VH-VL binders against GCN5-related N-acetyltransferase 10, chloroplastic (GNAT10). Designs and how they scored, part 10

Target 1, 215 residues: GCN5-related N-acetyltransferase 10, chloroplastic (GNAT10), of Arabidopsis thaliana (Mouse-ear cress) (q9c7g6)
Amino acid sequence: CASTESLTSLTQNNAAEIELKYLVSQHGWDVRRLNRDDEDEIRRVSLVQAEAFHIPLALFDDFFFMFFQAEVLSALLYKLKNSPPDRYACLVAEQTSETETLSSSSVVGVVDVTAQTESSVLRYFPGVEEYLYVSGLAVSKSQRRKKMASTLLKACDVLCYLWGFKLLALRAYEDDAAARNLYSNAGYSVVETDPLWTSTWIGRKRRVLMSKRFS

## First folded at step 23 (VH-VL)

Design a9 (from b3 with heavy chain L102M)
Fold by ESMFold2, fold request of step 24:
Structure a9 (fold): chain C 215 residues (1-215), chain A 119 residues (1-119), chain B 107 residues (1-107)
Amino acid sequence: as target 1 above (215 residues)
Amino acid sequence: EVQLVESGGGLVQPGGSLRLSCAASGFTFSDYYIHWVRQAPGKGLEWVAYIDPDSGYTYYADSVKGRFTISADTSKNTAYLQMNSLRAEDTAVYYCAREWDMPEAFDIWGQGTLVTVSS
Amino acid sequence: DIQMTQSPSSLSASVGDRVTITCRASQSISTWLNWYQQKPGKAPKLLIYAASSLQSGVPSRFSGSRSGTDFTLTISSLQPEDFATYYCQQSWDTPYTFGQGTKVEIK
């Protein structure tokens, strides 16, 4: 009779009591939680997200970008302030060496992970009461990009284990084959496509719900 | 046709050096990590090292760290494994492999080159 | 380092048999596990990636599954060309590690 490790120590321990400096460190990428006490880092993260999702306008685009970034920053601050520590994380990726040489935050990739209980997802998973939702995967356009997405998605998997969730979920646009393939290659599978009433018939792009099961 | 071709294997004495080459064709070389994986006679597979040809980032197994150096020449679509201070336990068939980024799987392998370290 | 314990080390089976090979990770690795086939004198060939996804050109008699830290490669109806050694490989963390291998011999 020998002791066996049935799970990693991270998944068997109380998530709120575990000190985590880096959730994943590999390939020269370090992924950790956003430091909520570092105002420069919070602004850097909001910039990375805003640049990834901004829709350029023909006139006054710089002005509208500043407003969009302010809204992204406001939403980030709200989530950081109002979410329990084991139900929300903004994960940030940085190159190990660039942290040593940068006067500002060295964050170059981000992803949000949020515990949710929305029936629009849970109706496909009998017996599941809550899940982690992956959103806002974004990288800075000025940085090396290989392995960053896989490292960020592995960190999402780590949180799923650490917080004791059985399901990770996300949505990708149906017509974005690159995103769908990326998530499929990371072990996500298609669950459902948006209903037709949310299709191009009403001016919205259709999305695909994808999930990764744990246990 | 996507392929990897290893060369440079042979017989060397303990403490000697050898350089392996991995010539790539049929794909954009700088888009993929290139790995070396070895297999001792009658044994399983052992990962050795990788390189990102684009950034030059490398990582090594502890068993070879400090003795082996992986490098790449993107103008020649070729990765190299410089093996120094060779030991008998380094005797193996050495494969180069292309890594498919997201699943981090080795989807293309060369046919291997035999390295024998013996007195 | 993540250790991958593969079982059995070898097996003999007849054409048409269902064959299962198990690989256990020493820790949680999510779906980051790949399976390879290596025929005698040849390089390994990717069969399954991300625990259960079938590589292009691989026959559908091969499948992969996961339960916790246990991963299974299944050959539903063994064919003469399936004589080979099979390896699992975790891609969760560096250094990448392989199972010890399972040699499948066709009688």
Scores: ipSAE 0.783, ipTM 0.902, lowest interface PAE 0.8, mean pLDDT 85
Fold by OpenDDE, look of step 23:
Structure a9 (fold): chain C 215 residues (1-215), chain A 119 residues (1-119), chain B 107 residues (1-107)
Amino acid sequence: as target 1 above (215 residues)
Amino acid sequence: EVQLVESGGGLVQPGGSLRLSCAASGFTFSDYYIHWVRQAPGKGLEWVAYIDPDSGYTYYADSVKGRFTISADTSKNTAYLQMNSLRAEDTAVYYCAREWDMPEAFDIWGQGTLVTVSS
Amino acid sequence: DIQMTQSPSSLSASVGDRVTITCRASQSISTWLNWYQQKPGKAPKLLIYAASSLQSGVPSRFSGSRSGTDFTLTISSLQPEDFATYYCQQSWDTPYTFGQGTKVEIK
C-alpha cells in the first residue's frame, strides 16, 4: 500500500534513499529509480532499452546492436550525470522478491522521465511552464509483461506528483497502434500529430504527441 | 462469444466451505487477470481477489485473506474461488470478471452466483 | 486502502435530464478510475475507463471527467434504459475499491 504517508516520507529522506525506495509496488512488480551508483544496473537498463528499440539488420546485426547499445548507454550516463535528481529519473521495474534476500534484482522494465520546457508542447497547455516527458518505455522480451507497463506508467504518475509537475507528455509513433492504445488506456490524450509532410523524409516516422494533465 | 460463467453458489452453514467456478470462453484466458467481486444483498460492490492465470500471482482483500483461495486452471479456462470458514457477512452474489492488462478495467462479467451463509 | 466517496447515493431524474455523479478518491489516483452501470439482477457493465475513455459500445451520452481527485460521470440526456445504479472503481492500487454507488431513479 503506497500510502500517502510513504510519499511524504520520501520528501524528507536523503536523495540517495529516495532513489532506492519503490515508487510503486503492485501486481508482483516493484518500480524504483535507477541506482546511479550501480554500473551493472545501468548496463542492464541500457541493454533492455537497446533490445526494445533496436531495428534488426540482417548481415551485421550483432555489430549494429552493440553499437546501438553503446549509444543508449552513453545517453543514459549523460542524463544521469548532467541532470538534477528532481529533473530526470530512469525508472526500473523488477520482480517483487518473496525472500528478503537481496538477490540481484533483474531489471525487467524501464522508462525514462525527463523534465522539459519545449515551447512546441507547452503551447497546448496555457499556464504550464514545464512538463515531464516520458520516453524509452521498454520491457524485457524474456520476462512476463503483464501489468508491467501499467506499473511503470503509474510510477511516472507518482513521480509527476512528487516533483510537483502538472503535465506528463510523450510521443508515440503513429503507426504503432499498440503503443498509442497503451498510453490512451493509461489516460493519455492525443494532443498533436506530426504533419503529413514529415513522413516523406526517409526514415522519419510520424509521431503523435500525447499528454496527461494533472489539475 | 466472450463470456464468463460462474457456478458453485448455494446455501452453506457458518464455518462451512464452498468452491466457486468461473468458466471462461471466447478469449485467451491466460492473457487476462480474473477477479472475483461480490455484492451483498442490497449493497454495493466489493472486490475480493484476483489471479493472473499465467503466472499464478494472486492478491486478496483483507476481508477474505486466509480464508479464501483463488486459483486457475488454464487447461480448462476456469478460475476458482475456494471459500473456507464462511461467515454470514460473506453472503453475496459473487461475480467473476476479466481485467485487461491496460486499462485495468473489468470489461467482461459473469452473471454471478449466489452464496448464502446461514444457520 | 483508497476510499472512494461517491455522491449522491441516489437521485431522481426524468428522461432527457442531465445527470451528474461524482466520485472522490481519498488520495491521488491519477486517471485510474472506471465507471460501471448495474441494472437490477444483472452484472455490472463497464462504461468508462481511464477516467474519461468511453468503453466500446457505450452510448456517447455517457462521459467521464477528472479534476484532481474528483471524478465525474455525466449522462447528457437520460434515457429510459439508463435508470440503474452506477459505481466508480479505482484501479490505482490494490485492493481495488468501489464507490458506494448511485441509484438513478425515475422521477
Scores: ipSAE 0.872, ipTM 0.935, lowest interface PAE 0.6, mean pLDDT 90
Fold by OpenDDE, fold request of step 24:
Structure a9 (fold): chain C 215 residues (1-215), chain A 119 residues (1-119), chain B 107 residues (1-107)
Amino acid sequence: as target 1 above (215 residues)
Amino acid sequence: EVQLVESGGGLVQPGGSLRLSCAASGFTFSDYYIHWVRQAPGKGLEWVAYIDPDSGYTYYADSVKGRFTISADTSKNTAYLQMNSLRAEDTAVYYCAREWDMPEAFDIWGQGTLVTVSS
Amino acid sequence: DIQMTQSPSSLSASVGDRVTITCRASQSISTWLNWYQQKPGKAPKLLIYAASSLQSGVPSRFSGSRSGTDFTLTISSLQPEDFATYYCQQSWDTPYTFGQGTKVEIK
């Protein structure tokens, strides 16, 4: 009963800070915006993302991980501080609490949504002036992943609708078939793959641009 | 071979009870959600309930809430639908179907079992 | 609950015809829509998932598209085995809901 009422109340176009209401509540997962005033939650989010995207090194891995986590945290704080509320959101997934007691629901999943106007993306979409960029999809390794990713992606769709965007875009690594399949299964389509020469020069892994058009 | 097989359908009087079974084979039962979907004679499809066999999480359509109970036994790779307080409008072929995490679609269906609620 | 309005309820077509079935959601469901085929006395079969992705083993003559809350299933060239009832289904929110169905009959 609570899930449908929350979506209708969110459709009011007022640029007001989408209250810390759940954007999606399904399958035992609740997805909401990160509480910008909760430092502990911000740290937890940074940890979840750092764990998901950290490349293990053979030597001094713990040290490098700590630095990486600090970098992720710094970037997150920067985005939270410098981005308008209607142009950036960090979404967090938590387990639906059975008991009304606000038990400190632990962040289990995270995804970033950022408004962008990058011409390299927009060139593929005539008539679109801006898009929401989905990034940093991460799920805690210690928690069950079932339906969490889909719920997070649905929440991105909800934000796209609420903010009046017509396009979602993301980049997945070409060698990450699991991620590409996940996004494909969520309705994202391949737009472009990075040129072969980009991987050789910069030592960067090739990425695939994927998009979901809303209207 | 991946398959679902429903059983337990039959004739029951109004107010009666029936238990349906959905036996799964050829795949890891706990990796999927199991759904029940029913189809009244000559009518369309109606979603009834689902369960995550791994977590035990369940959800029901309002039309069956409080009367039907979905459950799963992972040791037997079998899902169940306990139907109580049956009504004439519950008369249908009952299908079980599996849903993967992604995509959220029913990719495998059983052949269905007929439930007839009649005096 | 999300209502799925499917049209037409029935249509008659010949082998080789292009067939189009539409489904409209009562609210935005993004791309979380599936299409199924059901033959008489058989269980439904998945055709399309995520609005436009073809299920493995399904012929390429089947395709799905989306425009806002409107979804379309297209059969580019109807084959004898395609005479069946088709259903759309939203997986955006629980309860999951189906369209009323479209019966494709031989002309």
Scores: ipSAE 0.886, ipTM 0.945, lowest interface PAE 0.5, mean pLDDT 90
Fold by ESMFold2, fold request of step 24:
Structure a9 (fold): chain C 215 residues (1-215), chain A 119 residues (1-119), chain B 107 residues (1-107)
Amino acid sequence: as target 1 above (215 residues)
Amino acid sequence: EVQLVESGGGLVQPGGSLRLSCAASGFTFSDYYIHWVRQAPGKGLEWVAYIDPDSGYTYYADSVKGRFTISADTSKNTAYLQMNSLRAEDTAVYYCAREWDMPEAFDIWGQGTLVTVSS
Amino acid sequence: DIQMTQSPSSLSASVGDRVTITCRASQSISTWLNWYQQKPGKAPKLLIYAASSLQSGVPSRFSGSRSGTDFTLTISSLQPEDFATYYCQQSWDTPYTFGQGTKVEIK
């Protein structure tokens, strides 16, 4: 039940301690900030992220997945506790409630947005001092997850407007054409590819820097 | 051979009903939202409604809400627009369109079917 | 609802001319803006998506750009097959809305 115009009006009146429930509400998806006081929600988010980015192992995979999830959870807790509210958000997508509470533990989309000043990005954007970095876009392994990614990415755009940034940036693996196409179709443009020599390092994949300007 | 084919248009009286069909071929029907977009004679395009054939989720323009019902039959790869309580201002060519999920653009359109609401 | 104000409503141009069509959104919509071409008696055809990305099979003389809430479709060198009506459509929020159209006619 929220739009960019509704949110901008509210934030102008009270920026502190207001966590609007929904940044974007479309297509049966509601996107809001992760509730830092909800331990079950934090755990569900860490599971969605861990499942999306886990590299399966041939032996003892369940064991290593549990440790990977614990590391993801620890990082998420650190960011929630130590980041200013206008410089970091973990965004959560959930199915729109109709009459009853519909908290679904299996249908969660997530994305992180972090204010950054890394020179590896800023060198391509003269006059830009800070940008918002989009990372960890992941959806639960659910059927019928259409429009969840677009709704999450629209919420990133909303945050960019609300926080007054002029640049969104992200990286996708060069060999992941599906991810590169997804972001391109959402209005991100390729800026630079990691140097070719980085692909020769053990365990390191080459990435593409992509950006969206808000001038 | 990706295509959408509309049918069921015609002349109806005000207050009447009509059902339009949109038959899909050449793609996985359940993977895409299906929309209806209409164009009154000599006028621009107006979005009407959409359905996700997979989940059954629907959304309607305010101008048709409560009068039109969109539905889909995945076994027939066909979407339908049930139009009730028709008014003269509903006179238009009705297109069905496939939505490309990202960037939420209409990448495939049918050729349209004409609905005329007149006494 | 988001209003899309398209201008001009019509224009006359010659083959080889550079043509510019503008679409203004009533609010911020980021890059969620698509452009369509429609010829008489035909369905619309997608040209540009995400404000500036060219749809496959569309000639490179078409381009899209954005400045704030102003979106521009440019045809760098008009060809005989480009005489048509052009529509913008925002995909930021439901209901999806179209501009009123710009008819490009031969001079």
Scores: ipSAE 0.784, ipTM 0.907, lowest interface PAE 0.9, mean pLDDT 85

Design a9 (from b3 with heavy chain L102M)
Fold by ESMFold2, look of step 23:
Structure a9 (fold): chain C 215 residues (1-215), chain A 119 residues (1-119), chain B 107 residues (1-107)
Amino acid sequence: as target 1 above (215 residues)
Amino acid sequence: EVQLVESGGGLVQPGGSLRLSCAASGFTFSDYYIHWVRQAPGKGLEWVAYIDPDSGYTYYADSVKGRFTISADTSKNTAYLQMNSLRAEDTAVYYCAREWDMPEAFDIWGQGTLVTVSS
Amino acid sequence: DIQMTQSPSSLSASVGDRVTITCRASQSISTWLNWYQQKPGKAPKLLIYAASSLQSGVPSRFSGSRSGTDFTLTISSLQPEDFATYYCQQSWDTPYTFGQGTKVEIK
């Protein structure tokens, strides 16, 4: 397990130029950054994300899923290629192994963290000029699902500290009580619900903005 | 009613062994981590160990590693703490506690069982 | 291991007083901090989780806050049943650790 004091020392030396092996190792879960040189891992991550967020269709669902996964993969590749290493990370969770081989483990959880400056968030935080946005949290159903989400969210906290941000933000759907409770239990607070009068769509699902503040 | 009940405490001599039990009821046992937390007389709380009953994953405090073994029997909804090579400093009330997965807090505690290690 | 330092070790207060107890982490632990109340001869009881969230069934006079690595438990108007020992516990990293405790006594 890594301490904040240990990570602070590493950051002061040259951590921005070096990908940490594991940001958090707890409860039999290891969380690290996605290996951008491993094409098989990138595809596994895109599959985990696509399976978590796909809306199944009654007919031709296999075709539409393949199209959706291709879009997810394309977006992931774009972010990996075009984002500075201290402004975007795709975090992956895998089971702790007795060996250090990454090829013997499968990715079973993912989350994206992106530096942003959107006014829809910043208007609630005077003096804050940018924040880290947490998105795409996806965990698989398994016998070992316990602690995967908390370990991924702790890794987001680690990146927030390492990269020098003072604010984490995310959005959850208003009608998804399980997600809202999960983030609330991880220390996120509701900031606001999407106002109906600013929606550009009839029937658009409303979201809540949630944040976790660092001093 | 969600409940944890410890048993198996007592008086043992230094170097002896003792097995504590933590019987769970009122919740799905395999969904939660079970912890042991101890408190020496007049002292504060000290975390000892936990187990995930579903996967069998365990973790131990350094002060007990190699001497204590935590286990679980999901068919009996019971966790166990096997304590070997007991020392005087292991004298404490031993609580079992259920960990609420998120936010990793101990939301249910047993009543505690006293272990006294003395000649 | 993360050390949690509570202050004060004990305090005396009267019913109706506002009481604050502080807990300092030896490193950043974000919001992963819980508070417990323990009465003599009883098991601890969860009061606050995630630094500031109130556990179900806990009176609203209890609150928690965080500033950096400093965490505060506040009892806004002390009641007779609040005379107890209070512990903080970090849940950021294993092994989980507790503060040494703060005993709140009747004045």
Scores: ipSAE 0.735, ipTM 0.876, lowest interface PAE 1.2, mean pLDDT 85
Fold by OpenDDE, fold request of step 24:
Structure a9 (fold): chain C 215 residues (1-215), chain A 119 residues (1-119), chain B 107 residues (1-107)
Amino acid sequence: as target 1 above (215 residues)
Amino acid sequence: EVQLVESGGGLVQPGGSLRLSCAASGFTFSDYYIHWVRQAPGKGLEWVAYIDPDSGYTYYADSVKGRFTISADTSKNTAYLQMNSLRAEDTAVYYCAREWDMPEAFDIWGQGTLVTVSS
Amino acid sequence: DIQMTQSPSSLSASVGDRVTITCRASQSISTWLNWYQQKPGKAPKLLIYAASSLQSGVPSRFSGSRSGTDFTLTISSLQPEDFATYYCQQSWDTPYTFGQGTKVEIK
């Protein structure tokens, strides 16, 4: 049980990448950074995200899903290759090994965390120069979901602390009340909603900017 | 109406055993976590244990680990706390509470059941 | 284990007074903190969750705030029914832990 006690030892200034194997370990879930050298894990992650964000189409749904998954995978690989390790992390949740039901797939949940400096977000936070953007929160449909979202979001909080960021931000669709409530219940607050005229654009849904400030 | 009702409290000798029950009504039992929290007379609140009735996952405070067992019967919408090797310091009102997945807070509590461990 | 240091242990106030109760966590717990009210002989009642979100049915005179590891429960104008014991509780990690409690008494 890697107790959260190990986080207190992280306050020492030594740039030693405390390779914390797990950022969070609780409630039967372990959350860690994606293994960049594991191609199978990367593919699994892309599948979990693709399944979560895929919009079913009436015709040729399987074909479109395959292309969408390929795009998700490509984007993930690009971020893994081109982003510094202290400015991007794909976090994966897996079942703790001590738990009885080891599913064939170790990856159950996923979330992306990216360092950003977007002025459209920062304008609401005087004195903040950068923030961590949380995106792509996904949980496998076939796996247990209880405490998964909270554990993943806690891992984002841990990462924010470890990297020295003061702000987490994310965007949820306005029409997705479940997502907005989830983030609200995790301590995120509404900052801005996209203008009404943006919804008139074919295929673009309005989003709500939400944030969690640490200082 | 959403409700939790504790039962099974009483007087027990040191080293004895007691089983508490928490009956749930008015909500989907499997969608929540069920917790036990105790309060010694004139003292603060102490978390004891929780269970996910759906998965059967459990966690215990160190003070009760190895002595207490939390369980749930989804067919009866009831959680249980089997208490063995009871000690004087286990004397308390025992509350059961439900916890949301999100937010992680105890929104519904039972009225509690008193457990007294005395010779 | 995460320790929650609650202060003060007790306070005396009058109806209409502004009351503040503080909890300090031994480590960062982000916003994963709840506040409860308990009256004598009754079960605790949830007031605030996620550090600052008001539970449904709780009067707006109650509010929660966070600064680092310091959390504050504020009652803007104390009412007769608010004389009770208040507890903070962290849900960041297991085991869950409570503050020692603050008894709000009538002056």
Scores: ipSAE 0.878, ipTM 0.940, lowest interface PAE 0.6, mean pLDDT 91

